# VH-VL binders against q9h9l3: the designs that were tried, part 165

Target 1, 176 residues: q9h9l3
Amino acid sequence: PRKMVAIDCEMVGTGPKGHVSSLARCSIVNYNGDVLYDEYILPPCHIVDYRTRWSGIRKQHMVNATPFKIARGQILKILTGKIVVGHAIHNDFKALQYFHPKSLTRDTSHIPPLNRKADCPENATMSLKHLTKKLLNRDIQVGKSGHSSVEDAQATMELYKLVEVEWEEHLARNPP

## First folded at step 10 (VH-VL)

Design G1 (framework fv_fezakinumab)
Fold by ESMFold2-Fast, scan of step 10:
Structure G1 (fold): chain C 176 residues (1-176), chain A 120 residues (1-120), chain B 111 residues (1-111)
Amino acid sequence: as target 1 above (176 residues)
Amino acid sequence: QVQLVQSGAEVKKPGASVKVSCKASGYTFTDYYMHWVRQAPGQGLEWVGWIDPDSGGTFYAQKFRGRVTMTRDTSISTAYMELSRLRSDDTAVYYCARGDGSYGYEFDLWGRGTLVTVSS
Amino acid sequence: QAVLTQPPSVSGAPGQRVTISCTGSSSNIGAGYDVHWYQQLPGTAPKLLIYDNSNRPSGVPDRFSGSKSGTSASLAITGLQAEDEADYYCQSYDSSLEAWVFGGGTQLTVL
């Protein structure tokens, strides 16, 4: 079996009117939920909109943040050759400007058995918050001060573990 | 109709710059990566780089870094590739092509190509 | 040279089967990245023929099929027709180069 990690990223708004999404935090956890990486990341462009309600990022977090190019190198070393779990993970990969093999990617927003366990339509895209409450009886992303990418990555890994055996068997018979 | 329409052929002298355009229609421009691929006469396909029309982020093949710049204008759904300090071996057909959007892998839609000739 | 290796040419008679190989390495096909195939008729832009190893876009006849194993992929064309005369390119992604990579192309001649 290959090693497995879960990832969650936070983005801030850069560029004209803050319309560009730039990476500002990344958290990676191992199979057991232990933190392998959690850093604030400094975008190369000026931050126009911190999007604090969702990102949890404030100006103070940027003071000693790791520059994007350095952080990206560190993150890619952790992800390479591993099964990477995320929720709507294409957004995280886009923010990292990274292309991970489809065969090693697991997106908990697109796993029909997971939705089925939550009594949701199999082909619907359900939020991480909803699935975590339904299946793990746990509240995440509470309040209006922004999300914790560590909490989100941990929840994502736990959700995947609920369907891991069934989904890995499915993928072996039906390669992605 | 889903299509990519490229600008017309260009003839340039060595040392000049060329800027090729690629206008997208029939789909949401910002949902897909735009790739640039070139093909020298009688030769194979060579990837130049990509731009994410949503973020404006770019990645270039090592061979072209320092000479290529990719940009886009979302108001007119148009991507641009500018290649500077042209050499005779830059003579090629330059294609724009759409990536799949979710993971950005296969190129499912191609422009007709723009012939750039570099000669003295 | 191209990053992925293809034979420069293949030939066959009408109705025959031809196979075009595409050999990669541990940083691309061997790393799990999918292989895509393009057909280029003379004087035209490339057209997507096969994506994600073995899938056909709408309009591509089932005479064309793809497969992948280890660090290599293969395109098979059965019931060869004169209109299949074209250049064929394989493509994947290379993690060490962080780049889309193409094979050198294979010219198919229908005799």
Scores: ipSAE 0.697, ipTM 0.880, lowest interface PAE 1.4, mean pLDDT 91

Design G10 (framework fv_fezakinumab)
Fold by ESMFold2-Fast, scan of step 10:
Structure G10 (fold): chain C 176 residues (1-176), chain A 120 residues (1-120), chain B 111 residues (1-111)
Amino acid sequence: as target 1 above (176 residues)
Amino acid sequence: QVQLVQSGAEVKKPGASVKVSCKASGYTFTDYYMHWVRQAPGQGLEWVGWIDPDSGGTFYAQKFRGRVTMTRDTSISTAYMELSRLRSDDTAVYYCARGSYDYGYEFDLWGRGTLVTVSS
Amino acid sequence: QAVLTQPPSVSGAPGQRVTISCTGSSSNIGAGYDVHWYQQLPGTAPKLLIYDNSNRPSGVPDRFSGSKSGTSASLAITGLQAEDEADYYCQSYDSSLEAWVFGGGTQLTVL
């Protein structure tokens, strides 16, 4: 019986023309959707593009934000040894500069039974918004003021729970 | 012709610095991490660190922190490793190697190596 | 010192089977990280031989196989040939060190 958490990160643009994605917020929820971690994170580099429409990050959120190095340490303590659920989770791990074991990683953008339940091609990459609407009849990422990483992490955990028994049995028979 | 081409051998005095280059071709440079691994004469492989060519982010093994700097130039698909304050025990062949940043993390493509000799 | 433990040498005659062990700990192989194996012929760069515990890259003959159990991994070479004479390294990721770690290497001698 291994503990499970879900993660979602928000990134802002740093570097030339703001094309580099840097961590600016991280939310982690437990199996029941309770928040274990939710902090704004200060990138070590100058923010060129807040990407506010998508990230929900504004200059005011950077005041008293946790420095990247400290936030990373806190986050990794929560993730280590747990099954970590996310949507397109490789982007989150990359922003954290973190390497989680693939046997303990669950990516809801690449679970064939989940797509099948949504009447989508099994090997297609579907957005979190689409899967949540189709399978949970819930609208997330609404409006133009940015996404909530807490809301996204909670939706991701609920989506995984719809296929958990089937997918864990599949992984036990077909180890990654 | 997927390959990593490294700069030529270097001879340095103790206290100097060396900068080794690794030019990638035949694949999208920013899709893979670039790792650096060294091997002292007659010894095993030792991981030095990685750079993410996409973000410019780096991570170094504890032993090399404060002495190593990794950079890249995406316009010419080239990664660099600079090691400062060289000691005689830094004498080694330095390899660049391509690694996946998701699933597996294996090093599937290696440069031929650059011999760095540190002697007085 | 290497973080993963390999025997320093192994030897066999042509046609025989040899096995090379790689022993880790709870922070690397035991934490679920995959094991990869590299072959280094004299005077050359290492070459990926086995990845993700048991998979072969294109061009690697099926005489080479890998396995993983608990905190350890193993490389098996069957039908040993003279050209297999090389150093073999296992590799994994260590979550405690936040580093790629290698075994100390095993020198295979074909007599």
Scores: ipSAE 0.690, ipTM 0.876, lowest interface PAE 1.4, mean pLDDT 91

Design G11 (framework fv_fezakinumab)
Fold by ESMFold2-Fast, scan of step 10:
Structure G11 (fold): chain C 176 residues (1-176), chain A 120 residues (1-120), chain B 111 residues (1-111)
Amino acid sequence: as target 1 above (176 residues)
Amino acid sequence: QVQLVQSGAEVKKPGASVKVSCKASGYTFTDYYMHWVRQAPGQGLEWVGWIDPDSGGTFYAQKFRGRVTMTRDTSISTAYMELSRLRSDDTAVYYCARGGYEYGYEFDLWGRGTLVTVSS
Amino acid sequence: QAVLTQPPSVSGAPGQRVTISCTGSSSNIGAGYDVHWYQQLPGTAPKLLIYDNSNRPSGVPDRFSGSKSGTSASLAITGLQAEDEADYYCQSYDSSLEAWVFGGGTQLTVL
């Protein structure tokens, strides 16, 4: 079977008025939820808005952060050839400036059976927090100090495991 | 309607620079990557690079690094490709093309092309 | 030089079937990246004909179909018509080059 990992990234605001999302942290976990990668990442552009309430990133995290080019190389080595699970994962890939094969990508925000299990419309994009509470009876992204990308990656993998068998069978019959 | 409108044909001398524009309408400009592809007369398609209109981030094919610059202006939904130090073998039709949304990597919308002729 | 290999030309009579191949490598089609096909009529911009190996955009007739196997892809055109005379290009993404790559193009002639 092909190896599987889950990823979650945190972004900070760069560019005019901090409207551009730039990678500032990345966490990758294996199938069992063990951490394979978790680093703060220094964007190549000036940080205008840390978005700390959501990202959990503060100026002190940038002092010894890995430069974007180096971090990107490390991350891509881990992702290459693997099934990569994420939630609204296109945002993570965009921040990485990376194009992962669709056949090896699993987005828990776009899996109809997962929404169905959570009693949500199949075509809706539900938040990771909502799906995790409904299906795993667990609260994540609690408080105002920002999200943990490790916690989010672990929750994302656990959510995928709930539908893995039926979704992999669906993809085998209906290749992306 | 959804469309990409490119600037008109250009005739340049060797060593000059050319800047081609591509104005998007009918969709959210910052939701899609913008690619540039060229085609020399009677030849095939050659990818030049992309710009992410949201971040302003760019990536260029190795062949064009150091000579191409891609920019955008979100206030007028317009992308630009500037190619410098022109040679006769840069004569081509230059297309802008929209990359797919989210997982769509296909180029689903193309401009009509801008002919750039480089001659003395 | 093109990264993906296509035959330079193919021909058929009206009503016949033709197939255009697109051969890649382990860093592009073999790495799992999807193949897209474009039709370019004389004097016009390329138009998306097939995306994600086998899907048709709205307005593309079902006589155009695509498939992918291993490191190669194929475009099949059935019931050939005169208006199908065009250049056809395959496209994928190459992870080693970090670039979109095209085939060299195939000129279809309906005799």
Scores: ipSAE 0.682, ipTM 0.892, lowest interface PAE 1.6, mean pLDDT 92

Design G12 (framework fv_fezakinumab)
Fold by OpenDDE, second read of step 11:
Structure G12 (fold): chain C 176 residues (1-176), chain A 120 residues (1-120), chain B 111 residues (1-111)
Amino acid sequence: as target 1 above (176 residues)
Amino acid sequence: QVQLVQSGAEVKKPGASVKVSCKASGYTFTDYYMHWVRQAPGQGLEWVGWIDPDSGGTFYAQKFRGRVTMTRDTSISTAYMELSRLRSDDTAVYYCARGGESYGYEFDLWGRGTLVTVSS
Amino acid sequence: QAVLTQPPSVSGAPGQRVTISCTGSSSNIGAGYDVHWYQQLPGTAPKLLIYDNSNRPSGVPDRFSGSKSGTSASLAITGLQAEDEADYYCQSYDSSLEAWVFGGGTQLTVL
C-alpha cells in the first residue's frame, strides 16, 4: 500500500482587493500525525489581506518565510507518489498551483460514509471543525488567533482513518 | 438567556416571496448550524434546510431547492429564510432551530415559529 | 406518508407505561443515522426530548427513554402524567432523500 499524508494550507489575500488566495503556510503530517512539513511561505505578490482571523497569519510570520517557489518544490517532493488526504483539498492544490492525481487524492469533505457516520447529509459539504467535533470529540479552530494548519491536517488524517477501509474498498471498485 | 426570536406572522399572495428572520441570543451564533422546519396546520414536521452561520454554507431539502434561500448576518446573529413562488400549500408555521452542540444533527433550541399564510 | 412511520395515536392512564414506535428503513435508521425525539405540547414549538437514540437533555425527566435497534426506534414513557399529553415526533436522516426526516407524529392522550 502507498504511503499516506495529510495536508492543510493557510492562505492570505493578494492582488486587487485581496481576492486572490495565496499560499502562506503549509503543513503536512504522516499517517501517525507526525509533522513532516510546516513552514510559513512568502507569496510572490504583495499581501493585501492577511486574513488573520482565519489563517492565523500575521505580518511577522512573513519575516524569513520560505519563498513560494522554494516551498512548492519542497512540498511537491513530499506529496509525489503518495495518497494525499485533505479537507476541501482542491483549495490547497490550487494555492500550490499543483495537480495531484485524482486516484491518489482523498477529500474528507466529499466522503459520504464519513458524513453518514457523523449523522450528516452524505452529499453535503461539512466543515472540518464540525466533523472533528462530532467524530473525534475534539475542538479545533477555536479562539480568535486563527487556524492551526498542523492541527487541521492531523484532524483530517484522523477523520479519514475512521472510514479508510470501506472507502478504499469503494474506490477500488469505483476508480475515480 | 439562550433563545431564538423569530419575526412576526406574514400574509402573502400566491406567487409572492416571504422572508422570515431568526435572531439568536445567549450563545455564539456562528458555532451552531441553523435549521428551518415547517409545520402545516394540523400536520407534521417537515425539514426545509440548514445554514452554517460561520461559512454561509447551505443545504436544502430537494423539495425546496430553487425556491428557498437561507442567509445570515453574523453582525446581528440573525438567520433568514426566504421562500419564493409561494403556493397555498406553503401555508405553515416556520421554525428556526439550532443544531445541537455544534453538530447540527439534533435540534436543541427552537424559535416560537412564524406563521406564513398564503391565500389569494 | 412520512418517511418514518409512527402510530397516529397512543393512550394510557396516569402512572402507566406507554411506548411509541418509529419504523424506518435501510436508508435512514438502518443506515446508521441516529434518532432524535421531540415533544410538542399543544400550541407550542417542538422540544428536544431525546437525542442520539437514548440521551436526555438537561431538564428531561428520566421517565423518558429512547432506544434504537435495526431499522426502528422506540420512545418509552413510564409513570405517565397528565402533562405528557402532547404530540411526539421521531427524527433521523434519509440518504435517499438527502434530507432530515420526521415521523408522522404520535398523539399521546392521557386518560
Scores: ipSAE 0.016, ipTM 0.585, lowest interface PAE 7.7, mean pLDDT 92
Fold by ESMFold2-Fast, scan of step 10:
Structure G12 (fold): chain C 176 residues (1-176), chain A 120 residues (1-120), chain B 111 residues (1-111)
Amino acid sequence: as target 1 above (176 residues)
Amino acid sequence: QVQLVQSGAEVKKPGASVKVSCKASGYTFTDYYMHWVRQAPGQGLEWVGWIDPDSGGTFYAQKFRGRVTMTRDTSISTAYMELSRLRSDDTAVYYCARGGESYGYEFDLWGRGTLVTVSS
Amino acid sequence: QAVLTQPPSVSGAPGQRVTISCTGSSSNIGAGYDVHWYQQLPGTAPKLLIYDNSNRPSGVPDRFSGSKSGTSASLAITGLQAEDEADYYCQSYDSSLEAWVFGGGTQLTVL
């Protein structure tokens, strides 16, 4: 059987007007929600916008942050060969410059049965906060101090577990 | 219409550099990776590298590292590939190709190619 | 050599079925990366024929189909037509190289 992890990344704004999303934190949890990785990451480019309201990243977190190239190597060692669960996970992979196999990727923002359980249109993109509240009766991303990528990764894994059996059967019958 | 338009054929001497352009139209330039692929006369396809037009991030095949540079200009939706210190065995048609929708790995749109001939 | 292995040529008569194999390794197809196929007519750019193992882009006839098993993939062409004469390339991603990789190409001749 293939092992499963969940990932959530926080990005800051770099490039012109801070429009480019650069990796600034990554959290990875195992199937049971235990933290395998959680580090602040220093982008190679100048940070224009910390996006603190959403990212929770402040200048102080960058002082001892792991340089991008080193963090990337550590993260890829954890992800390689595993089923990776995320929410809008393409943003995380893009920030990592990483290409994970589609057959081993699970995106909780694009799982029709999960939306169906939440009484939402099957092909709509629902936020992690909304799905977690509807299906797990839990509030995440509370307040104005930014999100916890650990909390988000844990919630994402728990959401996937609600549809795991059904979705894995679907994927076996309908390979991507 | 959705298309990639490449610059015209080039003839270069060994040791020179060549810069090929690829102008995108009909889609949001920054939403898709741009790949470069070459094909020597009578030979197969060889991947050179990619650029993310959004971030400007690049990654090159090991064979070309130190000789290739990929850039883009978002104001004119154009990607560039510059290959330096040209050798006779760099003679090839160079294609730009778009990565697939929703970060797909397939190349779903191709330029018509730019023939680069390297000879004395 | 190319990273993915294809036969250099295949041939068939009109109406026949041909298959083109694509053999990879544990770092590409065997790692779960999808296989894509391109058709290249003489003097033209490659055209995407099959993506993600078995999906057809709009305009590709159902005579073309793809499959994948283990470390290998295959392209099947049924009801062979004269206009199918072309070079066919398989493609995947290799995690060890962090690179897109191609097969060496297969020249299809319609007899």
Scores: ipSAE 0.765, ipTM 0.899, lowest interface PAE 1.1, mean pLDDT 92

Design G13 (framework fv_fezakinumab)
Fold by OpenDDE, second read of step 11:
Structure G13 (fold): chain C 176 residues (1-176), chain A 120 residues (1-120), chain B 111 residues (1-111)
Amino acid sequence: as target 1 above (176 residues)
Amino acid sequence: QVQLVQSGAEVKKPGASVKVSCKASGYTFTDYYMHWVRQAPGQGLEWVGWIDPDSGGTFYAQKFRGRVTMTRDTSISTAYMELSRLRSDDTAVYYCARGDYSWGYEFDLWGRGTLVTVSS
Amino acid sequence: QAVLTQPPSVSGAPGQRVTISCTGSSSNIGAGYDVHWYQQLPGTAPKLLIYDNSNRPSGVPDRFSGSKSGTSASLAITGLQAEDEADYYCQSYDSSLEAWVFGGGTQLTVL
C-alpha cells in the first residue's frame, strides 16, 4: 500500500494588479498529521498582494523564503508515488505547476460520502472550514490573521480518514 | 457551437518568429487550460506547452523553453503561441486544444490546426 | 523516439477485432497517470476517442474500448469498419519530463 500525505498551499498575488496566484507557502503532513514539509516560498515575480487575510502571508515571511524552483523540487520529491489528499487540491497542484496522477489523488471537496456524513448535499462543494466544524467539531481559519496551511492540511487528512475505507472501496470498484 | 478557431497558414524564413492565434467560443474560455500541440508532416504529435487563461500562467515543454511564448486575451477569448528563432524542423501543423481546468486532463477540443512552414 | 511506444501499423478486415498497444514506463503510465487515445482521420485534427484509460466521450461507439495495466495501455476496436481507417495516438503524462507525451502513432488500415 502506498503512503498517504495531505497537502495545503497558500498563494499570494503577483503580476499585473496581483491577479496571478503564486505559491508562497506549502505544508505537507503524513497520515498521522506529522509535518513533513512546511516552508515559505518565494515567488519568481514581485509580490503585489500578500492576501494576508486569507493566506496568512506577510512580507516578513518572504525574507528567508525558499525560492520557488527549489521548493518545487523538494515538494515533488515528497509527493511522488504517494496518495495525495487535499481540499480543492487542483489549486495546489496548479500553483506548483505539477500534475499528480488522478488515481493517486484524493480531493475532500469532491467526496460524496464525506458530504453525506456532514449532512450536506453529496454533490455540493463544501468548504474545508465547514466540513471540519461539522465532522471534527473544530474551528479552523478563524480570525483575520489568515489561514494556517499546516492546520488545514491536518484537518484535510483527518476528514479523509473518516471516509477512507468506504471511499477507497468505491474507487476500487469504480476506477476513473 | 463549442469550437476553437485558429489563424491561417504561415510561411516564415529561418530565424523569424511566428505567432498563431486560437479563438475559443461556445464555452467559458477561462475554465480550461489551453494546450498547444504540433505535428510535423507525416510525423506524430508533440506537446509544446499550456497556458492558464485565467491567470496567464504558462508551462512549456523543456524543448521549447526560451523560444516559445504563450499569451492570452481574455476579452476576446483568444490564446496565442509565438515561436521564435524558427528552424526548418519547426515546420508543422500547430494545434490548440483545451484541457480540463482542474487537471489539464485529456484534450477534448481541438482547433483545425495552423500550418507553419519554415523555408529559406 | 516517442516516449510511448506504439506499433507503426495494424490492419484488419471489416468486422474483425484489432488492438493497438501503448507501452510506457515507470515515469508515465507506470506512475499511475491515465492514458488517453485520439483518432486522427486523414487530413483532420485529432479527436478524443478514449479518456482516462477506458471512458468514451459522447458520440464514440462502444466498439472502441481502452484498458491499462502496469506500464502499458491498449485500444481495442471490434466490428472494424472502413471509416475506422486512421491514425491512433495514445497520450499520457510523464513526471520525469514534466510533459504530456504521445505515442508514435499507429496507422490502422482496413483491408
Scores: ipSAE 0.281, ipTM 0.777, lowest interface PAE 2.1, mean pLDDT 93
Fold by ESMFold2-Fast, scan of step 10:
Structure G13 (fold): chain C 176 residues (1-176), chain A 120 residues (1-120), chain B 111 residues (1-111)
Amino acid sequence: as target 1 above (176 residues)
Amino acid sequence: QVQLVQSGAEVKKPGASVKVSCKASGYTFTDYYMHWVRQAPGQGLEWVGWIDPDSGGTFYAQKFRGRVTMTRDTSISTAYMELSRLRSDDTAVYYCARGDYSWGYEFDLWGRGTLVTVSS
Amino acid sequence: QAVLTQPPSVSGAPGQRVTISCTGSSSNIGAGYDVHWYQQLPGTAPKLLIYDNSNRPSGVPDRFSGSKSGTSASLAITGLQAEDEADYYCQSYDSSLEAWVFGGGTQLTVL
């Protein structure tokens, strides 16, 4: 069987008015939820807006952060050749400037059976927080101190495992 | 009309720079990556690089690093590719083409091409 | 030289079937990246013909079909017509080069 990991990234605002989303943290967990990678990442551009309410990133985290180019190389070595699970994962791949094969990508924000289990419309895009509460009875992204990308990656993997057998069979019959 | 309109043909001397434009219309310019692809006379297609019009982020094929610069102006939905230190073997038709960064890596819309001739 | 390998030419008579191969490696097609096909008529820009291995854009007739197996892909054209005379290019993404890659192109001649 092909190895599977889950990823979640945090972004800060760079560029004019902090409009550009730049990678500032990445967490990767294995199938069992064990952390394979979790580093703060220093963007190559000046940080205009830490977006701390959502990202959990503060100036103190940048002091020992891994430079973007080095972190990207480490992350891509982990992702290459694996099934990668994420929630709205295209945002994470965009921040990494990375193109993962569609056949090896699993996006929990676009899996109709997962929405069905949560009593949500099959084609709606539901938040990670909502699906995790409904299906795992767990509160994530609580408070105003920002999100934990480790917590989000772990929740994402657990959500995928709820539909893994059904969805992998669907993909085998209907290749993307 | 969903289309990409490119600037006209250019004739340049070796060592000069050329800047080709690609104006998008009929779709949201910042929703798609803009790729650049070239084709030398009688030859095949060769990918040059991409720009994300939303962020301004770029990525270039290793062969062109240090000589190519891609930019965009979102106020006029226009992408630019500048190639410097031109050589005779840079003579080619240069195409812009849009690609999705989320779903599908194919190029579904192409400009008509800009012929760049490098000669002295 | 092109990263993906295509035959330089193929020919057929009207009504016949032709197949164009596209051979990649473990870093592109073999890594799971989808294959796309483009048709280029003389003097025109390439046009998307097949995307994600076997899907047709609106307006492409079902005489055109694509398939993928292992490190290779194929474009099949049935009921060949004079209008099909063109250059055909396959395309994928290569993880080692971090680049979109094309085949060298196949010139289809309708006899």
Scores: ipSAE 0.765, ipTM 0.900, lowest interface PAE 1.0, mean pLDDT 92

